# VHH binders against q9x234: the designs that were tried, part 16

Target 1, 288 residues: q9x234
Amino acid sequence: RTFSEEIKEELVNVPFGSREEVISELLGFIKARGDLDVKSRHIVFSLHSFAASRRLLNLMKYLSKPVSEIIVEKSHNIKKRYIKITAEYSESFMVIEPFFDVALFVSFLRGLFLSGGSMTNPRYHYHLEINLFEEETLALTRKSLKDFFNINAGIIELRNTRKLYIKSIKDILVFLEAIGVQRKLEEIDRIVTERKVIGDVNRTVNFIEANAIRTANSTARQIRAIELIKENMGLENLPEDLRRVALVRLRNKELSLRELGKKLNLTKSQIYSKLKRIIKIAERFGDV

## First folded at step 5 (VHH)

Design m06 (framework vhh_lunsekimig_d3)
Fold by ESMFold2-Fast, scan of step 5:
Structure m06 (fold): chain B 288 residues (1-288), chain A 120 residues (1-120)
Amino acid sequence: as target 1 above (288 residues)
Amino acid sequence: EVQLVESGGGVVQPGGSLRLSCAASGFTFSSYALSWYRQAAGIERELIASITRGGSTNYVDSVKGRFTISRDNSENTMYLQMNSLRAEDTGLYYCAGKYTGYRWSPQDYWGQGTLVTVSS
């Protein structure tokens, strides 16, 4: 059972609004998955979602439109099962303008999403898409998403398919809320919040770790330099000020430059300069 | 709390003009799709004009060319400029806002209505 199907199961229970809103939702089903046979006055819906099928039957019942056949078939080429629903065609299915106002538009979007939409689990990727056959419907839907909701949808065109997609999590949340998702929005918000917190924590931890490693590497280099001098030259042959710094560093490997400076009544800059000179002297005896 | 308040209604002669205002308090207007609805005697309440976040406008056929909806997000105010008023335009005018940004429990906001009377 996909994440998309879980969302669609919640959408089955969205209360019906006005009659015009119900018709607008039905139009969404027609535009995504309806094959219209005007001659026989039938519409055939081919749906890959059981939740979408239940919602469609509920819409038909509300509108008192008869359903003449319901069958479950397996697609020959793609090996997916689909539910085929045949209903009587009515001119009333096509009379509303789904882009007229926001209520009609969100009802239309719900139908489109139920019949042709999918969303990737937000734990893995932020992606929502809707399959749309008609170029004009796709263009108007994209425009209306921007105009009503400030949602920036992209278009994917492949041979034999055309899709609208949304990759921004903020836009996806607006979309899902608009079509009536509530309980699943709470789950998605928890995942998004967790991902942000984990990202922020990991960034902070990585910064602290990197800084600790740099400090440890610097200290290790200083100690290695002092040991090279000790072995090849003898610390007693360093200038008195450098010898004192070398000895204090060797005895206090865990201290910061500022703490080390306090022991010798020197500033951090003075200690740094003296350690830099010690390292330069050590370069004569090996890699530091 | 969250509130929409209409103003600008009144009595006018046929062919006259009125400008309705809808002021919002307690929320940011820029995240809302906004609409004007009319309730007339013997007629069901109807959507007469709408404006999206992006500024696209829609009008019912009976008011096209006569009414103009606009919004000023900086003033948190929506307007309906009504020109060439007819007796049939008489009614209670309601402003409405529908949140189109992310929120867990979106609610439609409605004003209390403002009366427009076109007398002949």
Scores: ipSAE 0.000, ipTM 0.326, lowest interface PAE 12.1, mean pLDDT 79

Design m07 (framework vhh_lunsekimig_d3)
Fold by ESMFold2-Fast, scan of step 5:
Structure m07 (fold): chain B 288 residues (1-288), chain A 120 residues (1-120)
Amino acid sequence: as target 1 above (288 residues)
Amino acid sequence: EVQLVESGGGVVQPGGSLRLSCAASGFTFSSYALSWYRQAAGIERELIASITRGGSTNYVDSVKGRFTISRDNSENTMYLQMNSLRAEDTGLYYCAARYTGYRWSPQDYWGQGTLVTVSS
């Protein structure tokens, strides 16, 4: 079985909260994989996960809602089993506001993930995605992930398919903890820690050292460029905006670009752009 | 107050052995991955050995089979057993603890370093 299925097996055992939380989780199932037939008053779920199917049946039992049909089908082409569950539609499923508070929202996310979510084994790649077809629901889910958990989710659209995805391992772990993953989360933490120690930690140390050297070299290059212009053409012959930057840099050799920007009421990117133009001008007079 | 204190460095003859210790206080030791780094003259600081929260170990090729990293969560201490020491093992050895969990504000902790000199 897949890594996603192992996570979903653990979620089956998350204890039920309030009635509103249980309905919010069921709404997640509906939004990800439910086909709503209002005229016949039925919802049809087509689920790939046996764990998700057991959780859905437990939710329906808690809410005392009848399940009219359960069929296990095998796809000819992909050799994959699908569980089709038909349940009676209820207006009460649609009145819950899953974005109202954090408890309702995490229940909603659990339903979404069980019904339409998947995660790649973190040993190989950091990737979690959820199928979510309604544009408004997708936008609200993305916003609530940011607002409640500071999770930055991306969006993929392909024809009539829409997905939310999370690629940051930190955000993925926050997501999994929020929906109730515990034991599997410990395993993921171990894998992530091992990978970071082997590659990422060493890379981070080397990057910090390289960045400090690059910054020092960049500042020296900027000062040399300004001095070269001063000697060969005079700073007064620079455009006013470049002249102001050149003078402030010469007076404040130890300041960062952000700090220089504060003195001139300019952004870091604006200062950087102007210093690049100064260096380009100086290249005509010598090596910088 | 977070603290990592290295000990066990010194002068040793080629082929000799040393055991470095890193004693930790002020944080939940068992929640951190632990590593030993080496800074030798003329070369950049490098990761020598690491041990995960679960006890899995990794080593740079030059020390495999000679060095053994271990941890004792009950004592809040990490060790590096160094056997068959060579002149090129000379350097400053740093203890490091890195929180690699999913907290928004992870903390990384470093020791001050201990000197190992393999002479002759």
Scores: ipSAE 0.000, ipTM 0.100, lowest interface PAE 20.3, mean pLDDT 77

Design m08 (framework vhh_lunsekimig_d3)
Fold by ESMFold2-Fast, scan of step 5:
Structure m08 (fold): chain B 288 residues (1-288), chain A 120 residues (1-120)
Amino acid sequence: as target 1 above (288 residues)
Amino acid sequence: EVQLVESGGGVVQPGGSLRLSCAASGFTFSSYALSWYRQAAGIERELIASITRGGSTNYVDSVKGRFTISRDNSENTMYLQMNSLRAEDTGLYYCAAHYTGYRWSPQDYWGQGTLVTVSS
């Protein structure tokens, strides 16, 4: 099953609060995926989540509202199965107070996420979105996310779709905690922690490892070259300028080329050139 | 007030061992991922070792098998056990705490650093 569905499975088990909270959650279902037919006095829900469907049925049971039809069908456009649930309309379903009180708002968000929400697996991208077609509801939801939870949600509009989205991992986690996710939050937090550590390690290791290895290998090679000349030829047989460089290198193994150059009144380029000549001489006596 | 206090630095001979400690106060230690950074002369601070909230560890290749990072949430302390020390391990070692929770005001915290010198 998808990462979104795993989150939704956990939400099915969130205990019911007050009757007003249950109605607020149902309102979330209606606003994201409900099609209200006032004349026939029913609401049709088209849900792509089996977990969301089970939660909706539990909400209807709590409110003692009959479900008249449940059909599982296949979408022509995306070839996915969806569950169509038809429930009797009640005026209590349309009482809008979710933007005033935080408990009602989190219940409303839970309904929205269950019916119209999805989250990308945090291993790949930090992205949570909710389908919200009605402009006023979308604007109020965005405002209340900011006001109650300091969550910054963006809006995306496509030809036949409006969505709220959250890309900040901090905001996503605040959102998920607010609607009642617990077990899955621990899993997400572990993934986020690992990704932050891996990102820091990869960047630092790539840069410093390559540079440190090159520098250490260069210094080690220079010292090996000087030792080979010492053993096979004698440093006294080097030209005076090369002998001075060889001796200073041996006495100061930890200094950079720039610092070695300063001791001999040479530029970094000049000292590198002299060390390169020493290495070339040493090649006669072995691998350098 | 938030504090990270490093200890255990000093002078040691090549092949020796040192244990660094990082004692934390003023924040919820168990909510943070923790790291050791090293700053050698002439180089920017580099991540040496890290430990997640769940206890998973990561090391740069140059210290892997020689250094061990650990944490004790009951003591609010992180450790770096350094074995088989080399001259190239010389530097300032910094303790860092990275907030990885979803709560208000995530902030990274840094210690003041402790000096490790590996010298014959």
Scores: ipSAE 0.000, ipTM 0.098, lowest interface PAE 20.0, mean pLDDT 77

Design m09 (framework vhh_lunsekimig_d3)
Fold by ESMFold2-Fast, scan of step 5:
Structure m09 (fold): chain B 288 residues (1-288), chain A 120 residues (1-120)
Amino acid sequence: as target 1 above (288 residues)
Amino acid sequence: EVQLVESGGGVVQPGGSLRLSCAASGFTFSSYALSWYRQAAGIERELIASITRGGSTNYVDSVKGRFTISRDNSENTMYLQMNSLRAEDTGLYYCAAQYTGYRWSPQDYWGQGTLVTVSS
């Protein structure tokens, strides 16, 4: 199952509250994925989540509202299965205003997320989005997220789609907790903690490894330069200070610049500067 | 209301010491991991020191052995003891209370910054 579907499976089991809260959740389904045919007085829901479909059917059963058809179809464009549910339209579906009461708003958000929402697996990316075409409803939802939960949601408009999105992991966790996610929140917290710890450890290990390789390559280059001078002109033809450094480096190939400096009573910077001059001299005799 | 207030910044000579304080209010201080960030002119804000809820500390290499982070949960205050200060330590220092996993409804909180100048 996708990570989104696992979250939605948990939401199927959230207990029903008041009748008004159940209607508010149903309104969320309608606003995200309900197509109203006013003439026939039917609402058609096209859902890509089997968990969302089960939750919708449970809401309709609780409200004693008949479902006329349930069909499983394949989308040609995206080649995914979706569930088409047709229910008789009732004006009672549209009476509730979910933006001015926190319990009604939470129920509304749950319906929106179940029917039109998705979340990327937090192991890869922090992203939660909800498809919501109606501009006024989207604006009110964004405002209520800010007002009730201090969640900063962005809006993206694409060809034939409009989305509300949340990219901050802290805001995503507040959102998921608000709509009734519990067990998956602990899993997400573990993943986020692991990503931070692994990122810090991997950065430190990679830095140490890269530095060790760079130091080894630098030392190899220094030794190659000294050997080229030894073979082509002789170390005795180097200035005394450079000759002393060259000899000590050749005899102590595994020592750091600091350790070499101690043997010659020179600083790390002084040793490095003298080795750079040796390398420049060696460039006349070959590739260093 | 949530607030983090830094204090203790100032002008100091190279080799000197400063102690920064960060006083917190409006949230459960003891439940959060705490950090100090530094922003120098023309450089991105960087994490320099952190302390977990349990008191475990971590430091960026450039300050290791010179700086010490600590927390006092009874006073809702975090400290940064800065010793052997260098010109490169000059910058705005920010305290932060950050989400670090296993937290319900986590929120990140930031102070407004305190200036540290190291100059002769």
Scores: ipSAE 0.000, ipTM 0.078, lowest interface PAE 22.8, mean pLDDT 78

Design m10 (framework vhh_lunsekimig_d3)
Fold by ESMFold2-Fast, scan of step 5:
Structure m10 (fold): chain B 288 residues (1-288), chain A 120 residues (1-120)
Amino acid sequence: as target 1 above (288 residues)
Amino acid sequence: EVQLVESGGGVVQPGGSLRLSCAASGFTFSSYALSWYRQAAGIERELIASITRGGSTNYVDSVKGRFTISRDNSENTMYLQMNSLRAEDTGLYYCAATYTGYRWSPQDYWGQGTLVTVSS
């Protein structure tokens, strides 16, 4: 089996958290490998991983959502098979906001990796990638990786594919630990240590600290606040300084607060303050 | 449990009026944008009217000036007042509630639909 498949086998047995976390993981499957047929109310998953297929079936069982068809098809290479799973579409699959909360986000990442992710054997290259075809979802996923885990992900756009990638071994280990990989992390760490000083590897992820530091700066929360104001008040009714920040944030969803500050000739601290005021204004119109 | 229940449909002659209601339960109604969709035989479901949390309304050209959408957050109910009804207004009318923040899905919750028939 491939190195990616070994990692995915371990993820099959990650315990289920809340219902919202299970739905968030299913959203990850949908975003990487799901096709939605709105008229027939079906969603079709085309998976190359047997581990991912078993995890998906476990998620559907937990949600009490029946699978209508399972077909195993032969690829052009007869040694590889594709698993096609058809299930009824439900709006409940889409109700969750995976970028708002760390727990929802790691569940989403697990689904993305299982359905559309791969990792090269670290003996050859340090490379992890995820297929993500929607530009906006890809940008928000990249930003949330940075905000919650300090992971620096790049974007590759080729003729018919769009991918998020991680090349830093430190970031790959943080990613894998966050989504629930344990035993395979030890193997990767051993390979890396044989080639480098052990101090170069850091696997420690502190969810509480990451959430406390980054909650106020969540790009998804900021965008939701701005859209809520746009929908209910109109951005033109914001004070000029806040309106400028809101517009630049909407046009540059993937940029850091420091990078946004450069565009507006403002410090990171000034951007923080203005975005916090925008969020407070949005609270008049709903939960942000 | 989330529910949207439509009522008020029926048979009416051209030039007549009907008022549709959509009663909501199981979610924070005031936090959602609300809309009415129409499904005619052999045609895909069409958005015909919407109302934001702030009360801003939007209508498809064919119903503009004839239909009025409104909401009552205290009663968790939305309405569609339909005036000057035409034969082409015949169809199944669905209410929908959509989260107003950033989301990937186009719709959160749907009603079961209510039939409106305009015939002479």
Scores: ipSAE 0.000, ipTM 0.103, lowest interface PAE 19.2, mean pLDDT 76

Design m11 (framework vhh_lunsekimig_d3)
Fold by ESMFold2-Fast, scan of step 5:
Structure m11 (fold): chain B 288 residues (1-288), chain A 120 residues (1-120)
Amino acid sequence: as target 1 above (288 residues)
Amino acid sequence: EVQLVESGGGVVQPGGSLRLSCAASGFTFSSYALSWYRQAAGIERELIASITRGGSTNYVDSVKGRFTISRDNSENTMYLQMNSLRAEDTGLYYCAALYTGYRWSPQDYWGQGTLVTVSS
């Protein structure tokens, strides 16, 4: 199963609160995946999640609203199964305003996520997104995420798609906790912690490697410069102080500038300056 | 009335230790995720450590291995054990309780802050 489906399976078991909260959750389902046939007084839901379908059926049962049709189909374009659920439309589905009360808003978010949301496995990428086709509802949802939970959500608009997305792992965790994820949230925290530890180790290794590469490249350039001088003019034609540095560098390719300085009773800065002059001389004989 | 009351702040020398406590009342403590935030002079408030209702913890890199967050649901108290304190740890520490589930009156709750000064 997908990582999103595992999260949704846990959400099926979130207890029902007030009637208004149940209606707010149902409104979330409608805004993400519902299609209203007002003439026949029906709502059609097209869901790709079996967990979301079970939750929807439980919501409809709680509200004593009959489900007239359940069809399981394989999508021609996606080659993926989806569940089509047809239920009677009720005016009560649309009277709730989920943006004025945090409990109603949380219920609305749970419905949105179940119906049209997905989350990438945090082992690979920090990304949570929700389909929301109505521009006004999208804007109000983004504002309420910021106002109630300090969550910064972005918007993606494509020809046939509008989505809210969250990329900050902190904000994703706040979002998931708000809608009722518990056990799966603990797993996500563990993965994020493991990833941070691995990332910290990798960053430390990369820093050491980058410094080693810079040092090796600098040392290689110095040696190439000395060899060019040796081949084209002879080291004996360098000033004595530069010749001394060149010889010690060639004999001690692995030593740092500080260590070379110790061998010559010179500071790191003095060694650096002399090697810079050697490189300048070598530039006459080739690319250094 | 919802309250988060911090205690345990003070002045310590570098390398010292402090334990911050956050005592909660007026809500179902066990239902909330809990966090410690820090605000230093001239710097925006930063999340330092968090603990979920299930007990999973998260830390910013700068305090990892030095700070330990814990909770005691029987005492309605959250703790931050701070070891090997550095001058950079100086700041106002805020206790926060985050909504983590389906509730009638969910919202984030914040304490007033407690000052930690690490100075020789």
Scores: ipSAE 0.000, ipTM 0.108, lowest interface PAE 17.9, mean pLDDT 77

Design m12 (framework vhh_lunsekimig_d3)
Fold by ESMFold2-Fast, scan of step 5:
Structure m12 (fold): chain B 288 residues (1-288), chain A 120 residues (1-120)
Amino acid sequence: as target 1 above (288 residues)
Amino acid sequence: EVQLVESGGGVVQPGGSLRLSCAASGFTFSSYALSWYRQAAGIERELIASITRGGSTNYVDSVKGRFTISRDNSENTMYLQMNSLRAEDTGLYYCAAVYTGYRWSPQDYWGQGTLVTVSS
């Protein structure tokens, strides 16, 4: 099973709240993956999750809404099947406005995530996304995420798809807790902490090594470049701004770029840029 | 007023033990994952130990088996028991709280640090 499916398995067992909350969750299923044929009075749900399918059937049973057909169809991927659930369209599915009440909104989000959502395994990337085809619903969902939970969601629009996404791990955790994930949150917290430990160790090692190599090799390279110019061309043949930098660098081999900048009334960036130009000039005369 | 206050730092000989405490106030302690960070002179802060809301722990390899992180939600306090201390353990120790629940204003919090010196 995918990481998304493991989360969805937990959501199947979230207790039903009020009738209005159950309808709001069903609306989430409709908005993310329901193919709504209003003229024929049918809704076709095409779900790639067995957990989502079981939850949908439980919602329909609770609401006493008949399911007319359940078909398991073969996907292009031999390991992936999708479940088609056909139910008669009812206006009662659409009477709830899920964007202005937090309990209705979290139920709506649960339906959206179950039917059209996915989350990347947090070991690799922090990414949660939901398919939402209707522009107005997408905009209202994004606004309500911000208003109720301070979640900052982005929008991806491709040729024939529209998606809401969350990349911040804090926002993802808030989202998952809101829709009813509990046990899986503990696992995610552990992965995030483990990944952060590895990242902090690697960042510290890389910081020390990269800075030492850049400082030692860059300073040695800069001095060698200046000496090559002095011996082959003469420092007097450098532009005046480069000559001043070259002389100060050569006299103060131990100083940082910031300290050199202070002596010349230049920023660290300006000093670095001038030293890079000096190195490029010196390349004509030898390996630097 | 949110506060994280570290205590228990000091000077110890190699092989000695120290227990650090981090007392929290002004926020819902039980909603946070908690961590200890260490900063040595000239080195960036390193995460050394963490404990989740549920009590699961993680350690960097260099302290694993020597350090134990724990939390007491009734006292709003996190601890770091440090055994078999080495010269390399010298540094400023910071406690941190990372919000894992939902709130209108979710926020991470940091303490001010406590100094641990392992020296003969």
Scores: ipSAE 0.000, ipTM 0.114, lowest interface PAE 18.3, mean pLDDT 77

Design m13 (framework vhh_lunsekimig_d3)
Fold by ESMFold2-Fast, scan of step 5:
Structure m13 (fold): chain B 288 residues (1-288), chain A 120 residues (1-120)
Amino acid sequence: as target 1 above (288 residues)
Amino acid sequence: EVQLVESGGGVVQPGGSLRLSCAASGFTFSSYALSWYRQAAGIERELIASITRGGSTNYVDSVKGRFTISRDNSENTMYLQMNSLRAEDTGLYYCAAYYTGYRWSPQDYWGQGTLVTVSS
């Protein structure tokens, strides 16, 4: 099963509210999909979700709207199965205004998501989208998402399609909770928390390791430089101040620059500058 | 005023091809789902192909794989490409539009029809 289908399976179990709420959810089914065929007396739904199909049949049963035909077909173009449901409708239920009442609006959103929505597995990307072709409906849906839930949805417009999308995980969680997702919401929250904790731990470990490696590499580089000078020219041929630093560094490989400075009555900066000069001299004799 | 005007009908040999066009005016074409119907003499009108606002298509079994419906919202036109035509495809072909926008109106619009004859 896809991640979207698992969410939709859970939505099948959301209890029906008022008649107006059920009609609002059906309106969401009607308006979401570009794959919806409409004849003046019949609606043809082409749904890729078996869960959405079951929910739609339950809505039609509740509203006493006859279902004329149910067919399972396989599309050559998309290489997957879809369910075709033909149902009769009347003009009376099309007078619902889902944008000005929160209960009607969440029912409408549930229908939209079931019919034309999808969500990427949050282990890979935070992305939820809904197909919604009609520009006025799309604009009102976006506004109501912001007004009721403070959800910031984006719009993708292609010549023959339009989509609402949500990329913020916080907004996605609010959306899913509003339409009735519970069990899957807990799973998503665990994944998000795990990703954040692992990312934070990895960043901290990488930072500590990088600093330790840099420090070890610096010390190793210093020792290598001193040994190259010893092999090629002799430490006795260094200026006295550099020779003293080289000898103390060789005898105390584990000490910090500050600790080395204490042994020579020099500042950390003075020791660093002298070691930098030693490295530069060593470059004449090989790779440092 | 609202108009749907069909064109492209004619006489063709079995196995031949025709392309029908439906030109729309007087309404927001992109907000409508569109369909092709046909009617043979003495038989009621049959839905043969439809295309939604989003461009998804549906076909009756007898024309699947032979006919292709498409729409061009920038030109306010819908097309039906008919290939591998059979004698049984003979009839009057009608263009129809169904409103599916926010202010859902139970309005449908019909063209006057164009005649397709498949014969030797």
Scores: ipSAE 0.000, ipTM 0.128, lowest interface PAE 17.7, mean pLDDT 77

Design m14 (framework vhh_lunsekimig_d3)
Fold by ESMFold2-Fast, scan of step 5:
Structure m14 (fold): chain B 288 residues (1-288), chain A 120 residues (1-120)
Amino acid sequence: as target 1 above (288 residues)
Amino acid sequence: EVQLVESGGGVVQPGGSLRLSCAASGFTFSSYALSWYRQAAGIERELIASITRGGSTNYVDSVKGRFTISRDNSENTMYLQMNSLRAEDTGLYYCAKKYTGYRWSPFDYWGQGTLVTVSS
């Protein structure tokens, strides 16, 4: 599962607050992914998350609102699966103003994130985004994020999309806690802490290596890169060819590249190229 | 509330040993990397040692081979065993949990510090 889906799975069981908070969360679902058909009195939701779909059904059940259709489809253009849910429209959904009360606002944000949000795995980079096509709603959401939580959100406007984004890890953690993330928030904080600790130590090691023998420096750098990957993403997440090289290097720290190549039936040049790719991957986690 | 409480500092002769302890509360101890920093008068805080959640350790060169960082997840405590102490090791030693989430704080968490004095 995606990192975003794991976050959304945790949000499915967040307890319901007041009726107004439940309606505010539903409004978030509508604003991110709902197509409102006022004439037929129906709302159509197109969701890419099974967790979000389960939460939406729970919200509709709490409000005693009928769901008329649930279909799982594949998009021809994007080749992604989505769940299409059709539910009865109620004018009461539109009378909630989620931008001026913090409890209503966090419920609204939860709905927005479930329906149209995603977060990149913090092992790679810090990025959270939400699809929000209505200009006024996006502007008010950005203002309320700043006013209530001191979160600085940016806006990306592309030809066919409009998104709100957060790149600061501090702001992302505030956002996730506000909407009710608990266990995943702990995991994220741990990853961020480990990345910084390793980065600080790696900078010190890089300084100490000044004027050392080039071959020794190369070997030490390779081992540091592999350890960074091991601690931050796990070696099992490397491509098979790189994983094999990383494991053999780590188990045989004293061997030359030619000797390592002999163990894997690869040339010195092939081993060097693969280790160079490993180092490039590790650069995302600290100085190597 | 995240709390880090250091203990074990004191006055010791050059070549002596001290063991520092950091008792942690308010977060899931076993899930986080933790560090020891030190600060001498008029100098910025320096990272001395770090330990990952998996037990992997890292040291600044000036203490490598003399200091050992360890953790006891059952006691929610991190240790710094300091051997072969030198006058230059004198300073205030801090336990730290850095780059934490908003649940605990968006800022670095520091203990109050424990004073280590190496003198004859």
Scores: ipSAE 0.000, ipTM 0.118, lowest interface PAE 17.0, mean pLDDT 76

